# Designs tried in a protein design chat: miniprotein binders against q6w4x9r395to579. Part 218

Target 1, 185 residues: q6w4x9r395to579
Amino acid sequence: GHCSLEGGSFVTTFDARPYRFHGTCTYILLQSPQLPEDGALMAVYDKSGVSHSETSLVAVVYLSRQDKIVISQDEVVTNNGEAKWLPYKTRNITVFRQTSTHLQMATSFGLELVVQLRPIFQAYVTVGPQFRGQTRGLCGNFNGDTTDDFTTSMGIAEGTASLFVDSWRAGNCPAALERETDPCS
Short names: E, the ipSAE of ESMFold2; O, the ipSAE of OpenDDE; V2, 0.75 times the mean of E and O plus 0.25 times the DockQ between their complexes.

## First folded at step 18 (miniprotein)

Design ge27 (at its last look DockQ between E and O 0.83; V2 from the best seeds 0.78)
Fold by OpenDDE base, look of step 18:
Structure ge27 (fold): chain B 185 residues (1-185), chain A 91 residues (1-91)
Amino acid sequence: as target 1 above (185 residues)
Amino acid sequence: SELEEIAKTILEAVKDLLYAVEENDEEAIKRAIERLEEAAKRAEEAGFEKVAEGVERVIEAVRNGEEDPWIYLMVRWLEWYMEIAERRAKE
């Protein structure tokens, strides 16, 4: 499964459903029992301009009982608040520079993350087949059905992205704005 | 149903807890935790062990002074456990 966060406000789920939102919060991209130590992948969005529609991805966070790995747009990698030099390796996670513009987080448990640093901060999430049907969050449920990707954290199917996205927030933030569009347009 | 009642209590208490945490209201936090502890007990006694576990994990996160992302993650896990329990109850 491949999930992408592109163009500052565009998301494509594991089931290849594209949508757009504008929010300034931390959101859960991927929650799954397949992630060790109650792990989850999160995305941090912030204002990038003066208008409500000017929002962008500013960081990606992998959070577990053991680690809090943050990859920020400033090309800083931290774990539990401490800056780390690359390549950085934990027990089952490695963060390293893939290219001059890309960082990669590789894991031993079937999660891969590629972060494009420039010109636009973007993220690409890949999960193994063992995650099929066992994922939740903005990246969807990875069950091959695009029609149920907007299922909230409480199991409610939503027709629009706004309530869906808000259900996966990881903080007390304003409501997200929705605009359904093709992220490739 | 009993599950519905427990779930309602949990959701309300979680809402209060999160608000209290945001406001850094220690007394309100304490009250919300007490309500959650009672709800967890009820859940456990009713056979919804994972729901009880979820509640306890939320409480633990707050008591340990964890950051918001972790607290909310625990809440999302709890919501998942509740969803699973509800589906099972309807089957």
Scores: ipSAE 0.816, ipTM 0.915, lowest interface PAE 0.6, mean pLDDT 94
Fold by ESMFold2, look of step 18:
Structure ge27 (fold): chain B 185 residues (1-185), chain A 91 residues (1-91)
Amino acid sequence: as target 1 above (185 residues)
Amino acid sequence: SELEEIAKTILEAVKDLLYAVEENDEEAIKRAIERLEEAAKRAEEAGFEKVAEGVERVIEAVRNGEEDPWIYLMVRWLEWYMEIAERRAKE
């Protein structure tokens, strides 16, 4: 299954459902019992500064009981707050420079993350077939049905991306209840 | 059902807890945690062990002063455990 975070705020789910949102928060991208140690993948979004309503991806975080790996737009990789030289390897995770513009996080548990650092910070998530039907978050539930990919953290299928995205925030962020409409939409 | 009553208490207390943490309201935090502790004990005694474990992990995260991403992740796991338990009870 493939999930992508592109062009700032565009997301395509594991079931190929595309959507766009505007938010300045940390969101749960992928949560699954297939990830060890209560692991989750998270995405951090911030204002882009090029449009009144545009936001863009600024970091991706892998968080578990053992690790907090942050891959930032400033091209720094940390684990538990400490900067790491690449290649960086734990028992079940390897982070390395795939090319001059791309980093990769490979794991033994079926999760792969590729981060494009330049010219635009973008992320591509790949999960193995064992994740089918066992994911929650902004990347959807990976069950082959796009009509319920907007399932909230309470297990409710919503018809709009904004309500769905808001339910997956992982922080005390200002609500985007009255945010400006995207002028390019 | 007993599960529905326990889940309702948990959801209300978690909502109050997160709000109290945002407001740095120490007394409201304590009251929400006490309610969650009672609900976890009820869940454990009723045989809903994963729900009880999930509640305890949320409490621990708040008491340890963990960062928001971890606290919210523990809440999302608790919500998922309750959904699984409810679905199995209806089968």
Scores: ipSAE 0.723, ipTM 0.845, lowest interface PAE 0.8, mean pLDDT 86
ESMFold2 (binder alone), look of step 18: mean pLDDT 74; pTM 0.690

Design si1 (at its last look DockQ between E and O 0.82; V2 from the best seeds 0.00; counts 0 for: pae E 2.6 > 1.5)
Fold by OpenDDE base, look of step 18:
Structure si1 (fold): chain B 185 residues (1-185), chain A 89 residues (1-89)
Amino acid sequence: as target 1 above (185 residues)
Amino acid sequence: DRLRKIARVLYWLAAVLAWEAERAFEAGNFEEAFRLAEEAGELIEYAIKLAEEAIKEGDTDPQTEELLKKAEKLAKEVERFIAKVAEEL
């Protein structure tokens, strides 16, 4: 399964469902029992401009009982708050520079993350087949059905991206917007 | 710039941990809530220090000041939360 976070506000689920949202919060991208130590992948969005519609991905966070890894748009990589030099390796995770503009987080448990640093901070999540039907979050449930990708954290299927995305907030943040809004509205 | 960049990352992480702490608390896992909140507190305090140091060293970017303000706010929230959790231990 491939999930992408592109263009600052676009998401494509593991089931290849595209959607857009504007939010300034941290969101759960991926939770799964297949991730060890209660692991979860999260995305941090922040304002990138003056309007509410100008939001962008600014960091990716992998959080587990063992690791708290953040990869930021500024090429800062930390684990448990300590800045790390690349390549950085833990027991099951390796973060390294793939190209001049791309970082990669490789794992031993079937999760791969590629982060494009420039010109736009973007992320690409790949999970192995063992994750099929066992994922939840903004990347969807990876079951081959796009119609149920907007399942909330409470297990409710939503028809709109806004409510779906809001359900996966990992913080106290404003509600997400599905469409570009007029800054004057 | 480096200090601000690190401070911002720490802020994001602290915020997530604080949120996790709240979730743990709601679930009745008070020890876990406390642990997570303490960790959040440590990170946010460090973030504040870094931001302040950046400013002291001549970082005049408005984002740094904004970060500092946000971090201080979060620090207070976490502190209050820790106190709340401690009552349940």
Scores: ipSAE 0.725, ipTM 0.884, lowest interface PAE 0.7, mean pLDDT 93
Fold by ESMFold2, look of step 18:
Structure si1 (fold): chain B 185 residues (1-185), chain A 89 residues (1-89)
Amino acid sequence: as target 1 above (185 residues)
Amino acid sequence: DRLRKIARVLYWLAAVLAWEAERAFEAGNFEEAFRLAEEAGELIEYAIKLAEEAIKEGDTDPQTEELLKKAEKLAKEVERFIAKVAEEL
């Protein structure tokens, strides 16, 4: 399954449902029992200056009980708060520069992340077939049905992207930022 | 510049861990909540030190001061939360 985070805060789910949102927060992209040690993949969005688009992807985070990997748009890679030089490897995870414009996080548990650094910071999430029907988050539930991809963290299928996206926030996001955000998030 | 960029990453991670600590607390997992909150506090302390060092080395970017303010605010919130969790251990 493939999920993408592309410029302008566009997302395409594992079931190929596209949507966009505007928000300045950290969001859960993917949770699954297939990820070891309570693993989760998350995305950080922040304001994109004074352009027509108000938010953009600034970092991707993989979080588990053992690893806390952050890959930022400024090419900073950390694990457990310590800056790392690439290639970087743990027992189950390898992060390396795939090309001059792309970084890759490869894992032994069926998750693969490719990050495009230029011209726009974008992320592409790939999961193996063992994840089918067992995912939650902004990337959807990977069940082959786009009508319930907007399932909230409470397990409720919503018809709008904004309620769905808000339910997957992982952080305290200031009310001032929320007042300035497009109604998508 | 490098110091500010690393400090931002530490801040983002700390904010996530603090949020997860709150969820663990709500679920009654008080040892996990405490562990996550302590980890967030350590990351915040490091982020603050890096941001302060960046300013001391001549970083005048307003984003660095903004980050420092956010990190100091989060640090206070985490300290209060740790005290709250400790009552349940």
Scores: ipSAE 0.749, ipTM 0.881, lowest interface PAE 1.0, mean pLDDT 86
ESMFold2 (binder alone), look of step 18: mean pLDDT 86; pTM 0.837
ESMFold2, look of step 19: ipSAE 0.439; ipTM 0.760
ESMFold2 (binder alone), look of step 19: mean pLDDT 86; pTM 0.839
OpenDDE base, look of step 19: ipSAE 0.644; ipTM 0.849

Design si2 (at its last fold request DockQ between E and O 0.92; V2 from the best seeds 0.84)
Fold by ESMFold2, fold request of step 20:
Structure si2 (fold): chain B 185 residues (1-185), chain A 89 residues (1-89)
Amino acid sequence: as target 1 above (185 residues)
Amino acid sequence: DRLRKIAKVLYWLAAVLLWEAERAFEAGNFEEAFRLAEEAGELIEYAIKLAEEAIKEGDTDPQTEELLKKAEKLAKEVERFIAKVAEEL
């Protein structure tokens, strides 16, 4: 399955459901029992212009009990708060420069992340078929049915992207709630 | 400046760990909440030191001062939360 985070705060889920949102927060992209050590993939969004409705992806975060990897739009890669030179390898994760404009995080557990650094910071998440029906978050549930891809963190299928996205916040974001009620999301 | 860029990463990570600590606290997992909050505190103090070092090395980008202000606010929130969790231990 493929999930993408592209310019203009566009998201396409594992089931190919497209949506857009505006918010300044960290969001859970993917949780799954298939990720080792309670792993989760998250995305950080921040303001990208003078308007509060203009937000963009600024970092991707992979967290587990063993690793806390951050890849930022500024080409900073850290693990557990320590900056790393590429290529960087743990036991089951390798982060390397794929091209002059792309970084890749490859894993032994069926998760792959490709990050486009230029011209716009974008992220592409790929998971193996073992994840089918076993994902939660902004990337959807990967069950082959787009009608319930907007399932909240409490397991409730919503009809709007904004309520769905709001439920997947991983942070205290009072200003983000104000932006997320904007009807253009 | 690379120091500012690393400090931003540490700030974002610290904020996430505080959020996880708050969820653990709400679930009654006070030892886990304390551990996560202390880790967040360590990260945010390091972020503050890097931002301050960037300014000392001549970083005049207004984003660096904005980051420092946000990081100092988060550090106080983490300290208050740690004190709250400690009352339950």
Scores: ipSAE 0.799, ipTM 0.901, lowest interface PAE 0.7, mean pLDDT 87
Fold by OpenDDE base, fold request of step 20:
Structure si2 (fold): chain B 185 residues (1-185), chain A 89 residues (1-89)
Amino acid sequence: as target 1 above (185 residues)
Amino acid sequence: DRLRKIAKVLYWLAAVLLWEAERAFEAGNFEEAFRLAEEAGELIEYAIKLAEEAIKEGDTDPQTEELLKKAEKLAKEVERFIAKVAEEL
């Protein structure tokens, strides 16, 4: 399954459902029992301009009992609050420079993350087949059905992205705004 | 400024940890809530120090001052939460 965070506010789920939102919070992208140590992948969005529509991805966070890895748009990589030099390796996770503009977080448990630093900070999440039907968050449930991707943290199917996205907030933040649009438009 | 950039990361992480602590508290996991909140506290205090250091070293970017203000606010929130959790231990 491939989930993408592109263009500052566009998301494509594992089931290939595209949507857009504007928020300035941290959101759960991926939660799954397949992630060890109660792991979760999160995305941090912040204001990129003065308007409400000027929001963008600024960091990705992998949070577990063992690791708290943050990769920011400024190429800052931390684990447990400590800045790390690349390549950085833990027991199950390696963060390294893939290209001049791309960083990669590789894992031993079927999660891969690629972040594009320039020109726009973007993230690409890949999970193995073992994650099918066992994922939750903004990346959806990876079950091959796009119609149920907007399932909230409470297990309620929503028709719009707004309530769906807000349900996956990992912080005390204001509500997000949604606009379901074609990423290519 | 690298200090600001690191401080920002720490701020984000502290905010998430506080949120996790609150969820743990709601679930009745007071020890976990306390642990997470304490960690959030340490991170946010460090973020504040880094931001202050950046300013002292000549960082004049308005974003740094804004970050400092936000971090101080979060620090107070964490402190209040820790006190709340301590009552349940």
Scores: ipSAE 0.820, ipTM 0.918, lowest interface PAE 0.5, mean pLDDT 94
ESMFold2, look of step 18: ipSAE 0.763; ipTM 0.888
ESMFold2 (binder alone), look of step 18: mean pLDDT 87; pTM 0.847
OpenDDE base, look of step 18: ipSAE 0.718; ipTM 0.883
ESMFold2, look of step 19: ipSAE 0.781; ipTM 0.894
ESMFold2 (binder alone), look of step 19: mean pLDDT 87; pTM 0.845
OpenDDE base, look of step 19: ipSAE 0.678; ipTM 0.863
ESMFold2, fold request of step 20: ipSAE 0.773, 0.493; ipTM 0.888, 0.766
ESMFold2 (binder alone), fold request of step 20: mean pLDDT 87, 87, 87; pTM 0.846, 0.847, 0.845
OpenDDE base, fold request of step 20: ipSAE 0.807, 0.532; ipTM 0.914, 0.808

Design si3 (at its last look DockQ between E and O 0.72; V2 from the best seeds 0.00; counts 0 for: pae E 1.9 > 1.5)
Fold by ESMFold2, look of step 18:
Structure si3 (fold): chain B 185 residues (1-185), chain A 89 residues (1-89)
Amino acid sequence: as target 1 above (185 residues)
Amino acid sequence: DRLRKIARVLYWLAAVLMWLAERAFEAGNFEEAFRLAEEAGELIEYAIKLAEEAIKEGDTDPQTEELLKKAEKLAKEVERFIAKVAEEL
């Protein structure tokens, strides 16, 4: 299964359902019992320009009881906030430069993350078939049915991407539809 | 400039850990909530230190000042939360 975060605001789920949102928060991309130690993959979005619709992906976070890995455009930061030289390796996870513009996080548990650093920060999530029907978050539920991919954190299928996205916030931030005051106004 | 970028990453991670600590508290897992909140507190204090150092070194980007204000606010939230969790331990 494949999930992508592209163009600053576009998401395509594991079931190939595309949607777009604008928000400034951290969101849960993927939770699954297939990820060890209560692992989760998260995406950080922040404002990227003057208009409120100018938000973009700025980091991807993998978090479990064992590992805390943040990948941003310029830095890979791990436990205790230490910036790391690549390759970075744990027992189950390796983060390395795939190319001059791409980083890869490879794991032994069926998750692969590829991050495009330039020219635009984008992320591509791949999970093995063992994840089928066992995922939650912005990447959808991977059950082959696009009609319920907007299932919220409470298990409710919503009709709009904004309500769905809002339910997967991992932080104290405004809802995806809310207008934000421009600091320069 | 690099100091601000690292501080921002630390802020994001601390905010996520604090959010998880709050969820653990709501679930009654007070030891986990305490552990996550302490980790968040350490990270946010480092983020504040780096943001302050960036300003001292001449970083005048308004986003750096914004980050520092948000980080200081989060640090206070973390302190209050730790006190709340400690009462349940």
Scores: ipSAE 0.543, ipTM 0.790, lowest interface PAE 1.9, mean pLDDT 83
Fold by OpenDDE base, look of step 18:
Structure si3 (fold): chain B 185 residues (1-185), chain A 89 residues (1-89)
Amino acid sequence: as target 1 above (185 residues)
Amino acid sequence: DRLRKIARVLYWLAAVLMWLAERAFEAGNFEEAFRLAEEAGELIEYAIKLAEEAIKEGDTDPQTEELLKKAEKLAKEVERFIAKVAEEL
């Protein structure tokens, strides 16, 4: 399964459903019992311009009982609040520079993350087949059905991305917006 | 620049931990709520320290001051929450 966060406000689920939202919060991208130690992958969005519709991905966070790894747009990598130099390796996770513009987080448990730093901070999440039907969050449920990807954290299927996205907030933030607006407006 | 960049990351992380702490509290898991809030408190205090140091070293970016303000606000929220949780322990 491949999930992508691109263009600052676009998401493509594991089931290849595309959608767009504008929000300035941290959101759960991926929860799964397949992630060890209650692991979860999250995305941090912030304001990138003057307008409320000018939002962008600014960091990715992997949070578990063992690790709290943040990869930011500024190429800052931390674990448990401590800045780390690359390549950085824990028991199950390795973060390293893939290219001049890309960082990669490799894991031993079937999760891969590629982060494009420039020109736009973007993220690409890959999970193994063992994750099929066992994922939750903005990346969807990875069951081959795009029609139920907008399932909220409470297990309710939503028809709009905004309500779906809001249900996966990992913070006290304003409501997300689902509108096709010019990011430069 | 690097100090601000690190401080911002710490702020984001602290905010998430506080959110988790609140969820734990709502679930009646007061010990976990307390632990998470304490960790958030440590991170946010460190973030504040780094932001202040950045300013002291000549960081004049408005974003640094904004971060400091936000971090201080979060720190107060954390403290209040910790006090609230402590009453349930």
Scores: ipSAE 0.722, ipTM 0.885, lowest interface PAE 0.7, mean pLDDT 93
ESMFold2 (binder alone), look of step 18: mean pLDDT 87; pTM 0.843

Design si4 (at its last look DockQ between E and O 0.66; V2 from the best seeds 0.70)
Fold by ESMFold2, look of step 18:
Structure si4 (fold): chain B 185 residues (1-185), chain A 89 residues (1-89)
Amino acid sequence: as target 1 above (185 residues)
Amino acid sequence: DRLRKIARVLYWLAAVLMWWAEREFEAGNFEEAFRLAEEAGELIEYAIKLAEEAIKEGDTDPQTEELLKKAEKLAKEVERFIAKVAEEL
């Protein structure tokens, strides 16, 4: 399954459900029992334009009981708060520069993250088939049904992206704003 | 400016760890909440030092002052939370 976080705060879920939101928070992209040590993938969004309703991705975070990896738009890569030189390897995770514009985090547990640094900071999440039906977060539930991809952290399927996105906040932050069009079904 | 960039990453991580610590506290996992909060405190202390050093070395970007204010506020929240969790241990 493939999930993307692209410029303008656009997201496409593992089930290919597109939506857009604007918020200044950290959000849970992906949780799954397939991730070891209570692992979770998260995205940090912050202001990026002239108005309060314009936000963009500024960092991705992988957390577990073993590793706390941050990859920022400024190409700062840390684990447990310590800056790392690439390539960087742990037992299960390797972070490396693929090109002058792309970084990759590869893992032994079926998660891959590709980060585009330029021209716009974007992220692409790939999970193996073992994750099917076993994901939660902004990337959806990967069950082949786009109508319930907006399942909240309480397990409730919502009809709007804003309620769905707000439920996945990892922090004390304001509610997300949907602009112009709502991709909700 | 490089110091600001690192300090911002430390701030983001500390904030996430505090969110996690609060969830563990609500679940009654006080030892885990304490460990996460202590780690967040170490990160935010370092973030503050880096932001202050950036300013002393001539970083005039308004985002650096904004970061320092946010980090100092979070540091106080972490201290209060650690004290609260410690009473449950």
Scores: ipSAE 0.774, ipTM 0.891, lowest interface PAE 0.9, mean pLDDT 87
Fold by OpenDDE base, look of step 18:
Structure si4 (fold): chain B 185 residues (1-185), chain A 89 residues (1-89)
Amino acid sequence: as target 1 above (185 residues)
Amino acid sequence: DRLRKIARVLYWLAAVLMWWAEREFEAGNFEEAFRLAEEAGELIEYAIKLAEEAIKEGDTDPQTEELLKKAEKLAKEVERFIAKVAEEL
């Protein structure tokens, strides 16, 4: 399964359902029992302009009971709140520079993350087949059915992205907006 | 500039840890909630220090001041939450 966060406000689920939203919060992208130690992948969105519709992805966070990794445009911060030199390696996770503009997080448990740092901060999530039907979050449920991708954290199917996205907030933040506006670039 | 950037990252991490702590608290896992909240507290305090240091070193970007304010607010929330959790231990 491939999930992408592009253009500042666009998301494509594992089931290839595209949608957009504007929010300034941290959201759960991926939760799954296949992730060890209650692991979760999250996305941080922040203001990129003056308007509420000017929001963009600014960081990706992997969080588990054992690992805390934040990949931002300029810094990679880990467990102790320290910026780390790359490559960074834990028991099951390696973060390294893939190209001059791309970082990669490789894992031993079937999760891969590629982050484009510039010119636009974007993220690409890949999960193995063992994750099929066992994922939840903004990246969807990876079950081959696009119609149920907007399932909330409470298991309710939503028709619009805004309520769906809001249900996956990992903090106290304003409500997400679903507007047709130019992405921040 | 770098200090602000690190501080911001720490702020984000602290915030999500607090969110996690709250979920653990709601689930009745008070010890875990407490642990997570304390970690959030440490991170947010460090973030504040870095932001303050940035300002001291001449960072005049309004975003730094804004971050500092947000971080201080979160720090207070963390403290209140820790106190709340402690009552359940």
Scores: ipSAE 0.643, ipTM 0.846, lowest interface PAE 0.8, mean pLDDT 92
ESMFold2 (binder alone), look of step 18: mean pLDDT 87; pTM 0.844

Design si5 (at its last look DockQ between E and O 0.66; V2 from the best seeds 0.67)
Fold by OpenDDE base, look of step 18:
Structure si5 (fold): chain B 185 residues (1-185), chain A 89 residues (1-89)
Amino acid sequence: as target 1 above (185 residues)
Amino acid sequence: DRLRKIARILYWLAAILMWEAERAFEAGNFEEAFRLAEEAGELIEYAIKLAEEAIKEGDTDPQTEELLKKAEKLAKEVERFIAKVAEEL
């Protein structure tokens, strides 16, 4: 399964369902029992301009009981708040520079993350076949059905992206907006 | 610039941990809630220190001051939450 976060506010689920939202919060991208130690992948969105519609991805966070890894545009920070030089390696996770503009987080448990740092901060999540039907979050449920991708954290199917996205907030934040507001307005 | 960037990351982490702590509390997992909140507290305090240090070193970016204010607010929330959880232990 491939999930992408592109263009600052666009998401494509593991089931290839595209949607857009504007939010300034941290959201759960991927939660699964296949991730060890209650692991979860999260995305941090922040304001990129003056209007509420000008939001962008600013960081990706992997959080488990053993590991805390934040990949931002300029820094990789781990467990104790220290910025690490790459490559960084734990027992099951390796973070390294893939290209001049891309970082990669490789794992032993079937999760791969590629982050484009420039010109736009974007993220690409890949999970192995063992994750099929066992994923939750903004990346969907990876079951081959796009119609149920907007399942909330409470297991309710939503018809709009905004309500779906809001259900996966990992913090106290304003409500997400689905509307394409003209960034110039 | 680097100090602000790290401080912001720590703020994000602290916020996430507090959210998890609150969920643990709601589930009746008071020990876990306490652990997570304590960790959030450590991170947010460190974030505040880094932001303050950045300002002392000449960071005049309004975003740094804004971050500091947000971090201080979160720190107070963490403290109140820890006190609340402690009553349930």
Scores: ipSAE 0.651, ipTM 0.859, lowest interface PAE 0.8, mean pLDDT 92
Fold by ESMFold2, look of step 18:
Structure si5 (fold): chain B 185 residues (1-185), chain A 89 residues (1-89)
Amino acid sequence: as target 1 above (185 residues)
Amino acid sequence: DRLRKIARILYWLAAILMWEAERAFEAGNFEEAFRLAEEAGELIEYAIKLAEEAIKEGDTDPQTEELLKKAEKLAKEVERFIAKVAEEL
């Protein structure tokens, strides 16, 4: 399964459902029992331009009881707050430079993360088939049905991206905004 | 600038761990809440040290001072939370 975080705060879920949001928070991208040691993949979004209406991805974080890997838009890679030179390897995770503009985090447990550093910081999440039906977060539930991809952290299917995204925030942050499609007055 | 960039990462991690600690506390998992909050405290103290060192080395970017203020606020929140969790252990 493939999930992407692209410029303009666009997301495409594992079930290929696209959406967009605006928020300045950390969000849970992916939780799954397939991730060892209570692992979770998270995304940090921050203001990127004009006021509150523009936000962008600034970091991707993999957290477990063992690892706290951060890959930032500033091209800094850390584990547990310590900067690492690439290639960087733990028992189950390898982070390496794929190209001059892309880094890859490969794992032994079926998660792969590719980040594009330039020209825009973007992230691409790939999970193996063992994750089917066993994911939660901004990347959706990977069950082949886009109608319930907006399932909140409380297990409620929502019809709008904003309620869905806000439920997955990991922090005390402002609510995510949806773009106005027709802001006439 | 590298010190500020690392301090910002430490701040993000500490904030995430505190959020998780608060969720664990709400769920009654007080040992987990304590562990997470102690780890957040270590990260945020290091973030403060790095931000202060950046300023000492001549970093005049307003974002560095803003980060330091946010980090000091979070550090105090972590201290208060640890004390609260300890009462439940």
Scores: ipSAE 0.698, ipTM 0.853, lowest interface PAE 1.1, mean pLDDT 86
ESMFold2 (binder alone), look of step 18: mean pLDDT 87; pTM 0.848

